# Ledger of designs, part 3: VHH binders against DegV domain-containing protein DR_1903

Target 1, 288 residues: DegV domain-containing protein DR_1903, of Deinococcus radiodurans (q9rt62)
Amino acid sequence: MIAVTTESTADILPLQLGYSGIHLLPVPLGHQGQVYSERELPPDQLVNLIRTTGEPARTLAIDDEVVARTFEAALQGSKSGRLVHVASGSRFTPHFEVAARVAGQFGVRVQVIDGGTVSYALGVQALHAAHLADQGADFGQIARALAELRERTLLTFAVESLDFLRVNGRIGNVAAFIGNWLGLRPLLAVEAGEVVSKARVRGQAAAVRTLLSATHQFQHQTGETLRLYCGHTIGGEGAAEQLQGQLQAVYRDLPAPLHPLGSGLTANVGPGVVAVLAFPRRFGLGHA

## First folded at step 21 (VHH)

Design T2 (from M5 with S56D S57T)
Fold by ESMFold2, fold request of step 24:
Parts: structure tokens; sequence; C-alpha cells
Structure T2 (fold): chain B 288 residues (1-288), chain A 122 residues (1-122)
């Protein structure tokens, strides 16, 4: 089958990496001139480092050599000799462009897909690609299926501050919310490969209600049974638990698991984030 | 009604071998990836090995690579783990797991067997 890689910031859980065979391209973190892997700087240590120094952390571009070694390692473990890399959205990060440039060294053996998203929405695409590859899908079939999944994915989240997105250069078209954040939490979404502002709300309960409402609207628009995930960065666990409980009260047949987000995403969106990720259940079974 | 039943565990001396089996029923075995996961006393679960639906692609944790071999017989609906050169640190309850790439509780697949105990000691 076609081997799959994605970025460490895709927030795939450790056991999922084991049983999916996905290889991770490590996204470096920078703080005060020091470079870390996400493994070296877990979310609690990252947040503590930022707090004690007063200096932000940033995700950095991945060295071409690191990308090439990751691709080669994944290809060596692949009987097909083929690899698909699912990159974070090109409108968010430089990682797609770096991966595409390096992939040129491998010719047709490596194809890079712009995932158009971040975090576990990206991780879901990588997992879906691995499942399709096992079903015998070729590059074109995988790319088409991921495009369909991307178009039918809801990723909406409440941040505590836009400062983290701003310092990482990921603020996009939400720059209009720069200024006095007066106790309001911005509600953001990923739409058409960009982060967009959806609302501003006060307090955890309002944030959770707005995420729930977005999920209901999305379910109504698709008319499909959903897979649901309650994402959170460190400090957002309580809001995620509240969201989970409310989702499960409405969608009783769906687990809506809690999904912790890693250090790369935390550096970009900050602690205390709560998110909903949703997409039609049929995608999680391969061909759909 | 998914059912996974592990067997083949036991006590063995360091350097010994064991072969674990997992009998699957209640689903189309050949449609699913399968894994072995182990839990040592007082520790969290540790992924050991994975095999894809057709049996032609395998993955191993670094701690077992070169010593353990996962295989499957889709005609018999059976998953295997051949364990060679066993070490005391391999002592654990070994579970057979059916993989759904997205469905999980605490990061684990939703369908597990009851486990088979492997104990490696002098």
Amino acid sequence: as target 1 above (288 residues)
Amino acid sequence: QVQLVESGGGMVQPGGSLRLSCAASGFTFSDYWMSWVRRAPGKGPEWVSTINSGGDTTYYADSVKGRFTISRDNAKNTLYLQMNSLKPEDTALYYCARIDFYEYSSGFPDYWGQGTQVTVSS
C-alpha cells in the first residue's frame, strides 16, 4: 500500500500512529533562539516556558534535509515504493511548499497533498489516506477522497486570545479582531483553507453553546450521521468535557471523544482552546 | 457481535519463545487491520505490532523489532504473534485488537480481546 506521512502538528494520538503506520514529519518549535521538537517540549512545559520567560514560542519551517529523511524512511518501509504526504494548509503554514519542493527529489514516488487545514482535521485526512491505501487506492483516488472529506469537515474553535496566532504569523483574515480583547473569546473556523472569524462570545458556557449550535447546523446541512471530536489545548479540558456532554445528549449514538492537542498547535492558538471537529461517519470506513 | 479470543500465553524462561493466537469472529476478519497491544503490570498500554488487512504490510515497535513476527491467516480468521528471544520486560498481558482508524475511547481501538498472559522469568 501507499505509505502516508503528515506533520507532527496533525495531533494524531500515539496509539493511532502505531496502528496506522503513519510517519510524522517533525515540526520544530522555536523559543528564544532555541529549537525543540514537539516531543522535547510537551504542552505543559511549553506553556510554563512562555509564562516564566514572557517570550512566545513559534512553529518553524522544517529543514529540507529532515523532510527528505522522513520521506526516505517512509518509502523504505513501503512495499509499493510510493508515498503520499498530507501537509497542513498552504494558506496557514509554509510546510506544504517545503514538502512539495523536497518531494521533487523523489519524482513520482512522492506526492504531496495540501490538506487545507490543521491539527486533528489534518490527522483525520492522514488516517483516511492510510485506510484508502490499504483498500488499494492510488494517488488520484486518495487526493479526490481527501478533497471531498475536506469539503465536508467542520473545524470550529474558541480561543482565549488571538495573540498566539498573531506572533506565529497565522492570524490570516482574523486580523480585524486585533486590539482590545474585552473578555470575549473569538470563535474561529477553518473554511476553504483559511481561518475565519465566526463570532465573539463571553465565557465558557457561551463558547460551548456556540460550538454545539455550529455542529447542529452542520449536521442539518449535510443530513448525515457525524463523527465528532472535542478538541482542546492544555487548560481547555473543562470546556471540552462540557461540549462532549452536550453533544452526547443530542447525538446519543456517537461517542464524541476528548482529543488533546499538541505543542505545535498550542504554540499557534494558545492554552484554553476548545474545538469541535465533525465530518460524516461514512468517511471513516475507507471508500465513501 | 465482535469477538476476539487470545491464547498461547504462559510462563517461559528468558530467551524462550511463544506463539500467540487470536481467534476472531462476528465480523469479516479480512477487512480489518489487526494489532497486538500489551500492558505490563502497573503500566499503561504499549503498542506492539500491526498488520494490514491483506497481511502484506507489518509494523513493529522498536522494542520488539527483529524478535517478534505478526502474521494472519484470513482463511482461518486468526491473528498470530511469534515471539522469540523473550526478555523479562516482555512480561505483560497481550491483547488482540481490531482497528478502526477513528473510533477510540482513551486512544485505544474499541474492540479488544480478554488478553493472554505472557510471563518471562528465571
Scores: ipSAE 0.430, ipTM 0.756, lowest interface PAE 2.9, mean pLDDT 87
Fold by ESMFold2, fold request of step 24:
Structure T2 (fold): chain B 288 residues (1-288), chain A 122 residues (1-122)
Amino acid sequence: as target 1 above (288 residues)
Amino acid sequence: QVQLVESGGGMVQPGGSLRLSCAASGFTFSDYWMSWVRRAPGKGPEWVSTINSGGDTTYYADSVKGRFTISRDNAKNTLYLQMNSLKPEDTALYYCARIDFYEYSSGFPDYWGQGTQVTVSS
């Protein structure tokens, strides 16, 4: 009933976009004054472009007109004439503020939720919102359910360095990390809508072990059957495969699929990232 | 035992048409979303089209919109892909894929057939 939009950087798989009917708000990428869509600059080309030029790529603010067109398109396909937009966390990007400003032009028909997170954790919120909307939920019911989901979501990740986050201004409480440490990978988490530093670990095995430990603690804390994902940016595939294998050894009935992360996230956190995303299985994503 | 058997591939000239079929068995076909996925030489899998379990909603990759039509017959446990206005870029091995939301949480293909070859050339 209620239409759902979120950002293209939510790393929702194409099949999921198909069945959910979610409209994506396109987040542009910028490099040396050129503007790209994420499709035009896939992660391997993005990393190569940064490496060969020595200049960063950034996710850019979305024009008000693009936001308005996206909202109008989603509303036209909705029998309810209502829309919820799930925005990336306001502590990470300007996109919540832009969406909220534009939504004001639509009155009560468009409401914006601060997702308090990024990437596929944001995508999961959008998918759950679309699922609830199909069941006839109103905005208040969706907002309450997403608030619960946020509180019961683990997103923790090991980056290769903080250089990409510093360059893009996406460092909250991790701004104190300065310089590069060979083989020393910062471990970060999203907690209460912000990125927090958890540790620095040396090497792939330590990163995987720490992510596994965080998952075990989270499972015990919630006591629920979890959905698990092993996220990675380009270059992080080996670590993600190791994490998957170790999770499957412990949680034998859970597939813990690998989930590649797109260019928007890669521009901000860099290549070689490995992550775990976990949340209770009872939060349906609009499938089966 | 889940089984997906594709057929209907072959060689056609540019601008020609083919109709692919996929016979499904070993599961309740009408409970599952189904997709066509293709693999061109030297490339990874590329999503082509998806149809929901009831057959009333369909999705297409931009490269095939307006030229390809996915359909299903739940009484015959068969998935179809009507391919019109074929181009050399459509040359690929085409797979019928079952979508399993419970096993992977993300709605990812869990079973593929052997595939049927489509070759578009002069």
Scores: ipSAE 0.000, ipTM 0.121, lowest interface PAE 19.3, mean pLDDT 83
Fold by OpenDDE, fold request of step 24:
Structure T2 (fold): chain B 288 residues (1-288), chain A 122 residues (1-122)
Amino acid sequence: as target 1 above (288 residues)
Amino acid sequence: QVQLVESGGGMVQPGGSLRLSCAASGFTFSDYWMSWVRRAPGKGPEWVSTINSGGDTTYYADSVKGRFTISRDNAKNTLYLQMNSLKPEDTALYYCARIDFYEYSSGFPDYWGQGTQVTVSS
């Protein structure tokens, strides 16, 4: 079976990692010259660091050696001697380029895929890759399948502020975010490997309603039964619960679980964020 | 309906062995990854081991590597966990779990059984 790796910022839960055998490439976080492991710095501590110091945190570039070690470890556990690495969107982070470069050291054994997204949407691609690998898919099949998944994935965030994104330089096309955002919460979506502005709303309730509407629209566009997730950064739990309740009211047979989003995303989008992630159920394990 | 029934638990002394079994029904067993998860008193669920659909790939938590062996018999719709060199720290309720990579409830896999108690004590 082809081994699968992805970034620690893919927000795959610990149990899911155990289930899937996915190896995480640790992403470092920087704050005032100190380097932290993204997965070892919990969001509450991260936010506390930022608030107490007034200085932002940021994801740092991954060292080639760390990438190589991660690949080697994953390959050792693979009978196939092959590995797929699913990287965060190349337009968001430099991690794809680094991974691709390092992959060259492994000949044809490692395939790096640009996930074109972030957070648990990236995690979902990695999990799907693991599923496909189990089914005997080759590199090309995995790549094509993930591309299809990306095209059929909704990821929309309601953030409290654009400040975190600005500071971390993760906002593409600044022109798209020009305007007075004072007192408003922006809703941002990841589409075609870019962050796009979807709406501006006032208050949590409006944000949740807008996320619900986005989900509904997406469901109609795809015409498929979806898997739904209520993502949240630290401080966004209440909003996520509200979203969950509304989603469950509309989609009775879908669990729409709460999914905590880790320090990597928190560093980029800030606390208090609620998100909806949706993609067709057919991409899941147990489906043909 | 999906059913998972664990058995084989019990009380053993440190260094002892147990073999857990999980009988699966209500779904195509051979199409799913399976896992063992355990919950110790006062602790959250801990992943123990996973086996892929065909049984050719297995994963283990560091805490059990070299001591536990997961296996499956798809013809019998049964999952196994051979536990050797048991330690007091292995004391927990052990759950058999059908894996859906994307679905989870309350920190548990998509489907799990009632659990079987394993107690390691001198």
Scores: ipSAE 0.588, ipTM 0.813, lowest interface PAE 0.9, mean pLDDT 91
Fold by ESMFold2, fold request of step 24:
Structure T2 (fold): chain B 288 residues (1-288), chain A 122 residues (1-122)
Amino acid sequence: as target 1 above (288 residues)
Amino acid sequence: QVQLVESGGGMVQPGGSLRLSCAASGFTFSDYWMSWVRRAPGKGPEWVSTINSGGDTTYYADSVKGRFTISRDNAKNTLYLQMNSLKPEDTALYYCARIDFYEYSSGFPDYWGQGTQVTVSS
């Protein structure tokens, strides 16, 4: 089967990573001129470092040599001699361009897909790619299936501040709103590969209600049984638990697990984030 | 109902070998990736090895690479783990697990067997 790689910021949980056989490209974190892997600087240590120094952290571009080494390792473990890399959205990060440039050194053996998203929405694409590859899908079939999944994925989240996105250069078309945040939590979504503003709400309860409403609207619009996840960065656990409870009160036969987000995401969106990720259940393995 | 029944565990000296088996029923075995997961006393679950649905792609935890070999026989609905050069650190209850990439509970897949005990002791 075609081997699969994605970025460490895809927030795939450790046991899932083992189960899927996906190889990760480590996305570097920078702080005060020092470079860390996400493994070296877990979210609690990252937030503590930012708070005690007063200096931001930023995700950095991945070195070509690291990308090449990762691709070589994944190809070496693959009987097909072929690899698909699912990159974070090219309108968010430089990682797609770096991966595509390095992939050129491997010819047709390595192909790169622009995931158009971040975090576990990206992780789900990588997991789906691994499933399709196991079923004998070629690169084109994988790319088309992931494009369909992207179109039918809801990712929306409440941040405490736009400052983390601003210092990382990930703020996109919401930059105009950074100076008028007055005790309100911005509600953002990923749409068409970009971060967009959806609302500003006061307090945790309103944020959770708005995320729940977005989920209900999405479910009605698709008419499909959904997979649901309650994502959070460090400090957002309480809001995520509240969201989970409210989702389960409506969708009592569907799990909505809490999904902690890693350091790369925390550097970009800050602590205290709560998110919902939703997509149709049919984009999984044949088990139901 | 999905059933996974592990066997082949036992007591062995350091440096010895064991072969674990897992009999699967209640689902189409050849449609699923399968894993071995182990739990040592007082520790959480540790992923050991994974094999894809066709059996041609395998993955191993660093702690077992070169010593353990996962395999499957789809005609017999059976998963195997050949364990060579066993160490006291390999002592654990070993479970076979059916993979659902999207579902997880308490660090284990929702579908796993009762386990088979492996004890490596001088």
Scores: ipSAE 0.350, ipTM 0.711, lowest interface PAE 3.4, mean pLDDT 87

Design T2 (from M5 with S56D S57T)
Fold by OpenDDE, fold request of step 24:
Structure T2 (fold): chain B 288 residues (1-288), chain A 122 residues (1-122)
Amino acid sequence: as target 1 above (288 residues)
Amino acid sequence: QVQLVESGGGMVQPGGSLRLSCAASGFTFSDYWMSWVRRAPGKGPEWVSTINSGGDTTYYADSVKGRFTISRDNAKNTLYLQMNSLKPEDTALYYCARIDFYEYSSGFPDYWGQGTQVTVSS
């Protein structure tokens, strides 16, 4: 079976990692010249550090050696001697380029895929890759399938501030929308590998409603039964619960679990974020 | 209806062995990855081992690696966990879990059984 790796910021839960056998490429966090692992700097500590110092944290580039070691480790566990690495969106992070470069050291054994997204949406692709690998898919098949999944994935965040994205250089396409944001909460979507402004709302309730609306629209567009997730960074639990309640009220037969988003994303989008992630149920084990 | 029924638990002394079984029904067993998860008193669920649909790929938590062996018989719709060199730390309720990757509830997989108790004590 082809091994699968992705970035530690893919927000795959520990149990899911155990279930899937996915190896994580650790993405380092930086703050005031110090480098941390996500393990060393969990979301609550990350936020406290930022608030205490007034200085932002950010995800850092990954060293080639770390990438290589991760790939080697994953390959050792693979009977096929092949590996798919699902990288975060190349427009967001340099991780794809680094991974691709390092992959060259492994000949044709390693295929790096640009996931074109972040956080658990990336994680979902990695998980799907693992599923496909189990089914005997080759590199091309996996790549195509993930592309399809990306096209049919809703990822929308309601953030408290654009400051985190700005500092981390992820706000390029959103910059045009940075007008008067006083008291407003931006809703941002990841589309086609870009962050897109979707709405400006006032208050948590409005944010949740807007996320719900986005989900409804997406569901109608796809016409498919969806998997739903209520993502949240630290401090966004309440909003996520509210979203969950509303989603479950509308989609009674679909689980919409709360999904904590880790330090990597938190560093980039800030605390208090609530997000909706949705994609067709057919992308998963036991489904066609 | 999806059903998973664990068995084979019990009390053993440190260094002892147990073999857990999980009888699956209500779904196409061979289409799903399966896992063992355990929960010790006062602790959250801990992943133990996973096996892919065909059984050719297995994963283990570091805590059990080298001691536990997961296997499956798709013809019998049964999942197994051979536990050797048991330690007191292995004491837990062991759950058989059907894996979807994407579905979970409070950290648990989409489907799991009632569990079988494993107690390792001198």
Scores: ipSAE 0.625, ipTM 0.831, lowest interface PAE 0.8, mean pLDDT 91
Fold by OpenDDE, look of step 21:
Formats: sequence, structure tokens, C-alpha cells
Structure T2 (fold): chain B 288 residues (1-288), chain A 122 residues (1-122)
Amino acid sequence: as target 1 above (288 residues)
Amino acid sequence: QVQLVESGGGMVQPGGSLRLSCAASGFTFSDYWMSWVRRAPGKGPEWVSTINSGGDTTYYADSVKGRFTISRDNAKNTLYLQMNSLKPEDTALYYCARIDFYEYSSGFPDYWGQGTQVTVSS
């Protein structure tokens, strides 16, 4: 079957990696001229480093050699000799472009897909690609299926500050909203491969309510049974638990598990972030 | 109702072998990826091995690579784990798991059995 790779910042859980056979392309982190892997700088250490130094961290570009090595390793494990790489949104990171360039060295063996998103939303696409690959899907089928998944994915998150996004150059149109945000928490979403501002709220309770509302609206729009996840960075655990409780109260049959988000995302959005991720259950196994 | 029933565990000496089995029912076995996961006392769950639906693709944790072999018989709705060259550190409760890539609870897949105990001791 076709092998699947994605970026280490896709926030796929260790067990899920074992389940899926997905290979991760390491995304390096930078802080004060030092380069770290996500393994070397887990979220708690990252946040501590930022707070103690007062200096931001960010995800760095991936070396071509690292990309090539990752692709080669994945291909060696594939009987098909083919590989799909699911990259983070090209509007957010340079990773897609780098991956696509390197893929050229592999001829027709490697297909790179622009996931148009980040974090576990990206991870979900990679996992779906792995499932489709097992089903014998070709490059085109996988690409089309992921496109459909992207169109039917909600990723909305409440941040404590826009500073992290600003420093990391992740806010385009959102930068226009950088005004009087004192005491307010921005609510953002990934839509059509971009980060958009959805609301400004005051307090954790309001943030959770807004995320819940967004989920309800999305559910009505899709008309489908959803999978729900409560994502959080360091410091966002309480908000995520509150969100989970409210989601489970409304959607009793949906587990809405907590999903810790890694250093890559934390560097870009900061601590204290809570997110809701939702997409139709039919994209998973067992509920299709 | 989805059911997974593990068997084949026991006590063996270091260097010994065991073969675990998992009987699946209540779903179309051949449509699902399957995995073995283990939990040692005082430790979190550890992924051991995965096999795809057709059985042509397998994955292993580094800790068991070269020693363990996962396989399946779709006609019998059965998952297997051949464990060779067993070590004391392999001592754990071994779970058979149906893989839903998106479903998990407390570090475990949504569907897993009661487990079978493997003890490696001299």
C-alpha cells in the first residue's frame, strides 16, 4: 500500500502512530538561535523557556536532507514503492513547498498534499490517508478524499494572546484585528487554508461557550454525525475539560476526548489555548 | 456487539516463546486494522504491533522488532502475536485492539479486550 508521512507537528498521538504506521517528518523548533526537536523541547519546557527568557519560539523550516531521508525511510517500508506526504497549510508554513521540491527527486513515487491546516486537523488528514491507502486508494483518490475532509472540518480555537501568532507570522488578515485586545481572548478558526478571526470573548467561560456554539452551528451545517476533539496547549487543560463536559452534555453519544497539542502548535499560538476539532464520523474507521 | 477475547498468555522463562490469540466478533474483522497493546504494572500503555486489514502490512515497536510477529486469519476472525526471545521487560497485560484511527480513551483504542497476562521470569 501507499506509505503516508506527515509533519511531527500534526499532533498525532504516539499510539495512533503505532496504529497507522505513519512516519513523521521532524519539524524543528527555534529559540534564541538554538534548534530543538519537539522531543527535546516538549510543550511544558517550551512554555517555560519562553516565559523565563521572554523570547518567543517558532517552528523552523525543514532541511531538504531531512525531508529526503524521511521519504526514503517511508518508501523502504512500502511494498507499493509509493508515498503520500500530507503537509501543513502552505499559507502557514513553508513545509509544503520544501516537501514538494524534494518530492521531485523521487519522480512519480511521492505525492505531496497541501493539508491547508495545522495541528491535529492535519493529523486527521494523515490518518485518513493511511486508511485510504490500506483500502487500495491511489494518489488521486486520496487527494480528493482529503479535500472533502478539509471542507468538512471545523477547527476553532481560543487563544490568550495574538502575540505568538504575530511573532510567528501566522496571522495575515487577523493582524488587522490587533487593536484593543486587553482582557479579551481572540477566537480564531482555520478556514480555506487561512486563519480568520471569529470573535473576541472575555473569560474562559465565554470562550468555551463560543466554541460550543461554533460546534453546534457546524453540526447543523453539515447535518452529519461528528467526531469531536477538545484540543489544548499547556495551560488550556481546564478550559478543554469544561468544553468536553459541555459537548458531552449536548452530544451524549460523542466522546469528545481531550487532545494535548504539541510544541509546534504551542510555539505558534502560545499557552492557554483551547480548541474544538470536528469532522464527520464517516471519515474514520468503525463509523463509516 | 464488538468483542475481543485474548488468550495464550502465561508464564515463561527468559528466552522463551508464547503465541497470543485474539478472537474477534460482532464486526467485520477483515475491514479493520488490528493491534496489540500492552500495559506493564505501574506503566502506561505501550503499543506493540499493528497489522492492516489484509495482513500484508505490519508495524512493530522498536522494543519488540525482530522478536514478535503479528498476523491474522480473516477467515477465522483471529489476530495472533507470536512472541519469541521473551524478556522480563515484556511482562505485561497484552490487549488486542480494533483500530479506529480517531477513537481513543485513556490511551487505549475504543475497542479492546480484557487482556491476557504474559509473565517472563526466571
Scores: ipSAE 0.453, ipTM 0.752, lowest interface PAE 1.4, mean pLDDT 90

